# VH-VL binders against NFX1-type zinc finger-containing protein 1 homolog (znfx-1), part 7

Target 1, 210 residues: NFX1-type zinc finger-containing protein 1 homolog (znfx-1), of Caenorhabditis elegans (e9p860r1531to1740)
Amino acid sequence: RQQHRMNLTISDKIVKLSFYDNVTDAENVGLYPDVQGMATNLFFWSHTSMEESPDEVSWLNKHEISMTVALVKHLLKQNYTTNDIVVLATYSAQKNLMYREYANVFGSTPDSNVIPVETVDSFQGKERKIVIVSLVRSHRGGRENTGIGFLAVANRICVALTRAQHGMYIIGNGAYIMNNSELWNKIVNNLRRSNLIEYNLPLKCVAHGN

## First folded at step 26 (VH-VL; from zl with heavy chain S30D, light chain S32K)

Design zn
Fold by OpenDDE, fold request of step 27:
Structure zn (fold): chain C 210 residues (1-210), chain A 119 residues (1-119), chain B 112 residues (1-112)
Amino acid sequence: as target 1 above (210 residues)
Amino acid sequence: EVQLVESGGDLVQPGRSLRLSCAASGFTFDDYYMHWVRQAPGKGLEWVAVISYSGRRTYYPDSVKGRFTISRDNAKNSLYLQMNSLRVEDTALYYCARDEGYSYGFDYWGQGTLVTVSS
Amino acid sequence: DVLMTQSPLSLPVTPGEPASISCRSSQSLLHKNGYRYLEWYLQKPGQSPQLLIYKVSNRFSGVPDRFSGSGSGTDFTLKISRVEAEDVGVYYCMQGTHYPYTFGQGTKVEIK
């Protein structure tokens, strides 16, 4: 069984560990280029800002939206386009707020200047060169409430983290989610061991290579 | 150093009320769930109540529900247990304990305060 | 309520020998987040309870490596590889997955 989608780092650090332990990498994924402007092709950009629930059903995180906007703008400066990048939101309220408040950055209309935002479920079966995943949930809770909601569903987590080809960047509260899910605990700890999770996003200067 | 110190235990008659206190120090109090656990003389441990970080959520077993109320004052680093309609079977040493909520168990306990309910 | 049943209730041991305590839950302790909140506590004579094991098999900070926790399904075990005099006391298992939280009856460990 071979995978033909994800770069070697995603396959090694996330997929083989958590979802498909018997998968091997096809030759084509080893030939993927590095993501321009980024220090790594996989990174967890962590924060501790709390989310909000406007309707007590869905969730949004305004701070994550700001982080996402910053990352998207950076990638656009590297000449990536709407055909190269997609943002995956774990909650519909997050997507809706992105489209409403940042219409100059996010949009569903094919345009090289706007980036599409989709929910995890709507992007099932699809793939993109660069995927930004916004996890949203960052709320403290007791044992009776995991505080991560959608993030506790293993199959949806699998979909969210297996759509990227050249690069994947996860935005969320790593310290929180790792304590509310066994699956996320494994993922986050593995990324920590490889220095692929920080509160600061490591960028790469294209001109100097560092 | 983490410290939890219970107080307020007394001898009271059935039907009376009593308020216990737990003074916390040596850690960020509102980062932890807090629990009350009691132990009747010569008996095992019984969970009594829990309160969340901000005090918004509380839970009780049926044995004390409707009679006991757990509360906290984060500004004073204090935990409370209001006990109403006390019964003889409520006689016990009452411990307060802290809980991170999603990782460890009850990692620190107080020395306990004795409540005796007798006619 | 989840019933926690410990066995044995009394365990006389010789220093240097191993000890094993069983705890059975009346229902699954698997939380939706994937963890089982099964904890072990020790209450030494005249002292407050102290945490030994959390989430079935994790030793709390400062707990000697002679203590180990294991379990699956509804059966859990605390083991002491080599009992020492300081290990005397009453051991309790507790489930923290379902409200109300419930303790086992306790196992009194004594030196023969």
Scores: ipSAE 0.060, ipTM 0.597, lowest interface PAE 4.6, mean pLDDT 91
Fold by ESMFold2, fold request of step 27:
Structure zn (fold): chain C 210 residues (1-210), chain A 119 residues (1-119), chain B 112 residues (1-112)
Amino acid sequence: as target 1 above (210 residues)
Amino acid sequence: EVQLVESGGDLVQPGRSLRLSCAASGFTFDDYYMHWVRQAPGKGLEWVAVISYSGRRTYYPDSVKGRFTISRDNAKNSLYLQMNSLRVEDTALYYCARDEGYSYGFDYWGQGTLVTVSS
Amino acid sequence: DVLMTQSPLSLPVTPGEPASISCRSSQSLLHKNGYRYLEWYLQKPGQSPQLLIYKVSNRFSGVPDRFSGSGSGTDFTLKISRVEAEDVGVYYCMQGTHYPYTFGQGTKVEIK
């Protein structure tokens, strides 16, 4: 099959290596610009900060909220707008907390000025220039299917990681997700081999590039 | 240093009850699933129970289901096994074991406490 | 319940030579997340069991390189490339994919 959505880095390092052997890229995706202010168009911004779950059903990660807000602020300084960026959360509690933090960080602005935060399911079939994915789960859980089943299901992983046109930035605990999903193990290893996962997010500073 | 210390093993008659304890130290206890595993004298290992990190979920094999209850007190870093209606075949060394849940199996075990059920 | 069958049950070994222990499950150990939760434990004389291998082939921290695990589906193997005197004890496989978790019968490894 030929894909028409994703820039070549995402297609090469995620889709072709992890999901499909014979996917080819349409010429239009090779013309996509690099994400302004970022050293790469695909990156896993790793951390080891623990998630919270008051009820073992709803999961949230406040550190990932802080990481997401920092990245969104950076991208807005590069003249990206609410139509260019989406944040995908793997849990509704994370989405809800993110919107609460938006009000605290960005002030009381109309909904038209809020960077959208969606769940992966609610964003199926949609796309954005820049997608930020918050994985949330970082330390806890057992082998029984309690809450991480979404992260382990190949079809839903594929949906989450194929929504971006120009750039995709994944926020999560790389070591944890590798240990809890064989598919994520393959994805993270591919990113590691390409130097696309680290604790420090590589940026290109200022609105004019560098 | 991770440490798991079982206690409460004793000699009891069939039909009686016994409560085992496991004291945990050297790690954040409420981040882990906890298990009981037993070993009859001269025999192999048998998994007996698991409890989730908050205590909300438990599972048992049929051999003990309905007679044994696993519980935990996260404020005291303690794991328990309430053993009711004990049978001769429950005679075993009882270990508590730690389980990260997704990365490893039982990565740390206690020394065990001996339960003997005989008339 | 998943039956775990080990072979052999007794394994006399000569130090310096390789050794192999087989474990067979009565059903697939493939978890929905893509991993197989097949583990190997060693119980040295007078000691509690210790984890050697998890998820079929991953060595636990501090386990020497001479230990390796392999397998898929229902057939699993623990290999010791060069047996040492400290390797004596009873080896157990365990499946943790399906409740109830179940152990093999054990393989007693002794110096011959």
Scores: ipSAE 0.320, ipTM 0.725, lowest interface PAE 3.9, mean pLDDT 85
Fold by ESMFold2, fold request of step 27:
Structure zn (fold): chain C 210 residues (1-210), chain A 119 residues (1-119), chain B 112 residues (1-112)
Amino acid sequence: as target 1 above (210 residues)
Amino acid sequence: EVQLVESGGDLVQPGRSLRLSCAASGFTFDDYYMHWVRQAPGKGLEWVAVISYSGRRTYYPDSVKGRFTISRDNAKNSLYLQMNSLRVEDTALYYCARDEGYSYGFDYWGQGTLVTVSS
Amino acid sequence: DVLMTQSPLSLPVTPGEPASISCRSSQSLLHKNGYRYLEWYLQKPGQSPQLLIYKVSNRFSGVPDRFSGSGSGTDFTLKISRVEAEDVGVYYCMQGTHYPYTFGQGTKVEIK
């Protein structure tokens, strides 16, 4: 099989090593440019900040919203536009809170100046140059909370991890997700071996070439 | 330094009640599931209860269900076990334990508090 | 409830030699998320239990590499490649896949 969407780093580190045994890359994906202002085209920006839920069905993570806004601001400074970037959230409550914070930080605008924030479900089948994924779920313990609900999130995460063309930036609790999914254990370990997961997001300064 | 200190163990007659406490320090208490585990003198370990980090969910084995209630006060960094209708077979050293939560093992245990139920 | 059966219940050892403890569960410990929550604990004389192994085969932080865990299905094993004097105490397996969580009976490891 041959994939035609994803940057070679995303394909190599996520798809080929974790999901598929014999996927090859189409020639066109090898020509995608590096993401400006980022040290790499794929990164897991990790944290341990706790999730919130008033009803154990609606989940949000306020710290991940702050991390996402900071990354969006950085990418907009690199001359990316609202057509280049999407933020994917695994829960609608996170999407809704992101839009409130986005309006507070960037001003309220209902047109193409708004960076799209979608749920993974609503973005299925779509793609963007740059995808930022907010995983939301982050807690310690609760082995019962990793069953059916986590499997549903894992399937949505697989969709989310294949939406980016040029670059993908994952925001989540690495320790939580690797310890609650065999698939994510493999993904996080692959990223760790390649230095693509840390608590500090590696950026580049374009004015000085570093 | 993580510390868990149990208290409230006593000698009581069958049918009476006791309330055990566990004082936690050295970590962010409300991030962790907490457990009670007991050990009858000269015997093995028996898991007794768990409470979620928010206190919203609890679970018990049938041997204590309906008689024991685990609770927590996150503002006071304290875990509790209310033990009602005590029986002779409840005689044990009661430990509080922290579930590390990512490894899912009990990584810190208190010293235990002894409950003796004797007629 | 899941019954956890350890053997042997008593294990006299000579320092420097290997040791092995078996643990059998009455049902599968496979969780829907793909992990098996089988743990090993050591309780040294006069002390509280300490975690050695989690999820069948992962050593907890600070546990010496002479300890290893393995197993599949319902049969699990803790091995000590070279027993040291500090390794004496009672070893427990525990399953944490199914409520209620349950321990094995314990294996007392002593210098003979």
Scores: ipSAE 0.242, ipTM 0.695, lowest interface PAE 4.4, mean pLDDT 84
Fold by OpenDDE, fold request of step 27:
Structure zn (fold): chain C 210 residues (1-210), chain A 119 residues (1-119), chain B 112 residues (1-112)
Amino acid sequence: as target 1 above (210 residues)
Amino acid sequence: EVQLVESGGDLVQPGRSLRLSCAASGFTFDDYYMHWVRQAPGKGLEWVAVISYSGRRTYYPDSVKGRFTISRDNAKNSLYLQMNSLRVEDTALYYCARDEGYSYGFDYWGQGTLVTVSS
Amino acid sequence: DVLMTQSPLSLPVTPGEPASISCRSSQSLLHKNGYRYLEWYLQKPGQSPQLLIYKVSNRFSGVPDRFSGSGSGTDFTLKISRVEAEDVGVYYCMQGTHYPYTFGQGTKVEIK
């Protein structure tokens, strides 16, 4: 089977190792341009800020939203548009808060200066040049904690991490999620080995072009 | 150096109460779940209780539920086990043990404190 | 409650020889987060228990590589490739997936 969607870094570092070991890359994905303004076309931007559950059903992480906003603004400065970028939120409350509190950055209006936010499930079967994934869940728990429920489902994780073409940036608590899911453990450790996960997002210097 | 020191063990009659303490040092206490595990003389290990980081969540087996209460004072780096309505079968060496929230096992244990319940 | 059954309960061994201890759970230990919280502890004579293996097959820090854990489903095994005198004691498996946590009966390893 050939994949025609994801850049080689995503394919090699995540997909082939964690989801599908028999997938080959089509020629077109090797021709993808680098994401402007970014040091890499794949990166896990980690943090340790806690999430909230205002309705005791869904979850949101305000710190992740701020990180997302910063990243989106940076990408927009690189002349990417609403048609190029999508934010995938793992929880509806995260999406809703983005739309409510950051309406100048996030929105669903096409051909606007706002970036769409969708839940992982709603974006199944779809793709975008640049995908930002907000994982939300970040608080530590005991053995009984299964709070990452959605994040523990392999199929949902696969969907969340296989929507990007040119670049994918995951925002979340890597240290936390890697200890709450075997799959995430594998993914995060692999990214660590490749230096693709840090608490600081490596950017390409706009002033110097490097 | 990580250290757990249990205290409070004594000889008591059935029906009496006893409070055990565990003093923790050498680590950030509130970063860990804490457990009590007991061992009757010449017998195996039995899990007794667990308490979460902040103390908001506690769990017990049926053997001690309703009689024992686990608590913690993070400001004092202390773990407690209030034992009420003690029974002869509660006779055991009681260990405190720490458990990282991400479940890497009980990596440090105290030396235990002996509780003897006898008529 | 999950019943943990160890076998054998007594294991005399000769130094340098391998040893194997079995632990069977009455139900699956697979947690919703994808891990199986099966641990092995060693209690040396006159000492407190010490962690050997966590999550089925991970050696705790400082544990010699002669110790290994494995398992699938409800069957778990602790192996010692070459038993040393210092390995004498009682070995316990414990499941930490379901409350209440439960231990096996213990396996007493002694030198012949």
Scores: ipSAE 0.048, ipTM 0.577, lowest interface PAE 5.0, mean pLDDT 91

Design zn
Fold by OpenDDE, look of step 26:
Structure zn (fold): chain C 210 residues (1-210), chain A 119 residues (1-119), chain B 112 residues (1-112)
Amino acid sequence: as target 1 above (210 residues)
Amino acid sequence: EVQLVESGGDLVQPGRSLRLSCAASGFTFDDYYMHWVRQAPGKGLEWVAVISYSGRRTYYPDSVKGRFTISRDNAKNSLYLQMNSLRVEDTALYYCARDEGYSYGFDYWGQGTLVTVSS
Amino acid sequence: DVLMTQSPLSLPVTPGEPASISCRSSQSLLHKNGYRYLEWYLQKPGQSPQLLIYKVSNRFSGVPDRFSGSGSGTDFTLKISRVEAEDVGVYYCMQGTHYPYTFGQGTKVEIK
């Protein structure tokens, strides 16, 4: 079985270890360019800010939205467009608030192209060069409180983390989710071993190459 | 350095009340669940109570439910155990213990305070 | 309540020899998050309990590598590869998956 979608880093660090142990990389993915302005083509941008629920069904994380907006702005400065980038939110409330924040940050012009925000489920079967994944769930709790919700569903996690081609950036509480899911524990620890998870997002200056 | 210091242990008669305290230092107190665990003289360990970060949730075993109340004052970095209707079988060394909640067990324990219930 | 049964209750050992303590739970300790909250504690003479193992097989910080935890189903084991004099004390298993949390009876490890 060959995958034709994801860069080698995503394939090696996420897919082969966590989802598919019998997959090989097609030649085309080895030819992918680096994401401009980013130090890596895969990174987990971690935080510890709590989420909110407007209806006890959906969830949102305002801090993640701020992080996402910052990253989107940075990528736009690298001349990426709406055809290149998608934000995947694990919850509809996060998606909706994200679009409202776009209006606040970028303005609300009818003809203005904003970076699309999709729920994970709505983006099934689709792909894009750069994917930003907002995990949302981050609240504290005892052992009895494993409130990771959407993040507990392996198939949905697989979809969320397998949509990116050139680069994927995960925004979430790594410390929290890794302790509330075997799957996330494996993923986060693997990223840690490769220095691909941090509270600070490493950027790259195109002008200086660092 | 993480420290937990229990106090309030005393000799009391059955039916009386007693309040234990645990003073925490060396860490962010409200980032941890806190537990009381007791040990009768020459016996094993028995879990007594737990309280969540903000104190919103508490749990007890049936042996103390309705009689004991765990509480905390995060501003004072203090954990408490209000013990009412004390029984002879409540005689024990009472430990407070810290619980991260996600990964570790009770990673830090106090030295304990002795409660003796005797007629 | 989940009953935790340890065996043996008394374990005399010779320094340098291995030791093994068993802990059995009356029901599964598998939490919905996929983890088993089985811990091992050591209470040395005259001291407070101290954490050795968490989540079945993870050594707590500072715990020597001669200690190891394992388990499957409802059976758990603490092993000491080479017992030292400082390992004397009472060992407790504890389940922290279900309320109320419950301890085993304790295993007293002594030097022969």
Scores: ipSAE 0.052, ipTM 0.615, lowest interface PAE 3.1, mean pLDDT 92
Fold by ESMFold2, fold request of step 27:
Structure zn (fold): chain C 210 residues (1-210), chain A 119 residues (1-119), chain B 112 residues (1-112)
Amino acid sequence: as target 1 above (210 residues)
Amino acid sequence: EVQLVESGGDLVQPGRSLRLSCAASGFTFDDYYMHWVRQAPGKGLEWVAVISYSGRRTYYPDSVKGRFTISRDNAKNSLYLQMNSLRVEDTALYYCARDEGYSYGFDYWGQGTLVTVSS
Amino acid sequence: DVLMTQSPLSLPVTPGEPASISCRSSQSLLHKNGYRYLEWYLQKPGQSPQLLIYKVSNRFSGVPDRFSGSGSGTDFTLKISRVEAEDVGVYYCMQGTHYPYTFGQGTKVEIK
């Protein structure tokens, strides 16, 4: 089948390799511009900072919020607006903390300087030019075979990884996720082979060149 | 230089209690699941307990469940094993071990502390 | 509990020759995430155990390439392509897929 939403890099590196075998790209997606101020249109910004949980049902990652804030502020300096960017969080506690503690960055007011944060479930069927995904879960793992775990998050991430038109930036612990999901192992290895995952986010100032 | 140093092993009578400690250094202790593994003299290895990085989740085999309690103090980089109602069959060298957590193997072990349960 | 059965329990070897140790589990070690948590440890005389192989076939850092692991389902194998004198000790398999985690009985490898 033919997809009409995603930038060619996202389609080639994520969708065609990892989720669907026979997807081709429509002509219009090849015409999407590069994301201003970024060296690439797809990147996994990795870290090893630990998650937190007040009750072991709700999960959040304060370091990933700081990383998200930094990236959002950079993109706003490239003349993007709230209508262009969305942040997706895999847990509602992460979304709630972002709104509560960073109201000067995150909000739902249209055409403002604040960026909407949504859960993956609440954003299903929607799309944006630029999507930033906060994966949240980050620890040296347990081998627990109990309850709903990261597998449920991975299914939601499949939705999240198909929402971006121009560019997608994933913030997460690469070592954790690749070692706890065969699907994510394939994705992370493909990104690593293409130099699309690192601890430093490569930036580019369009007004000044590299 | 990752180090795990067990202490608290002793000779005790059946039915008594004993607390083992494991002092950790050279790594960020509260990032890791920690384990106790024991080895009876001249015998094989037996897994005894695990505790999550936060201390909130613990698991035990039936042989020690209800008698042993694993705990940790992340502020002191210390792991503990409280052993109650000790039996002769609990006689062993007790190791603490770190689960690497990405590969899921016990990559560092202490030298062990000997517990002898005898009348 | 998952029973882990090693064979042989004693393995006299000549340096330079290959060696093989089998480990069988009483049930599948396939985790829901697609991995199998089968590990091999070596306990050299007078030492604590050391990790050799994790997730069936991955060599841990610093482990010589003469060690290899394989297997699927319930049957697993550790191979040493050319035994060295330093390889003497007791080898244990362990499953970490199902609580409680369980070790095999051990295989004592000795020089003839």
Scores: ipSAE 0.286, ipTM 0.707, lowest interface PAE 3.6, mean pLDDT 85

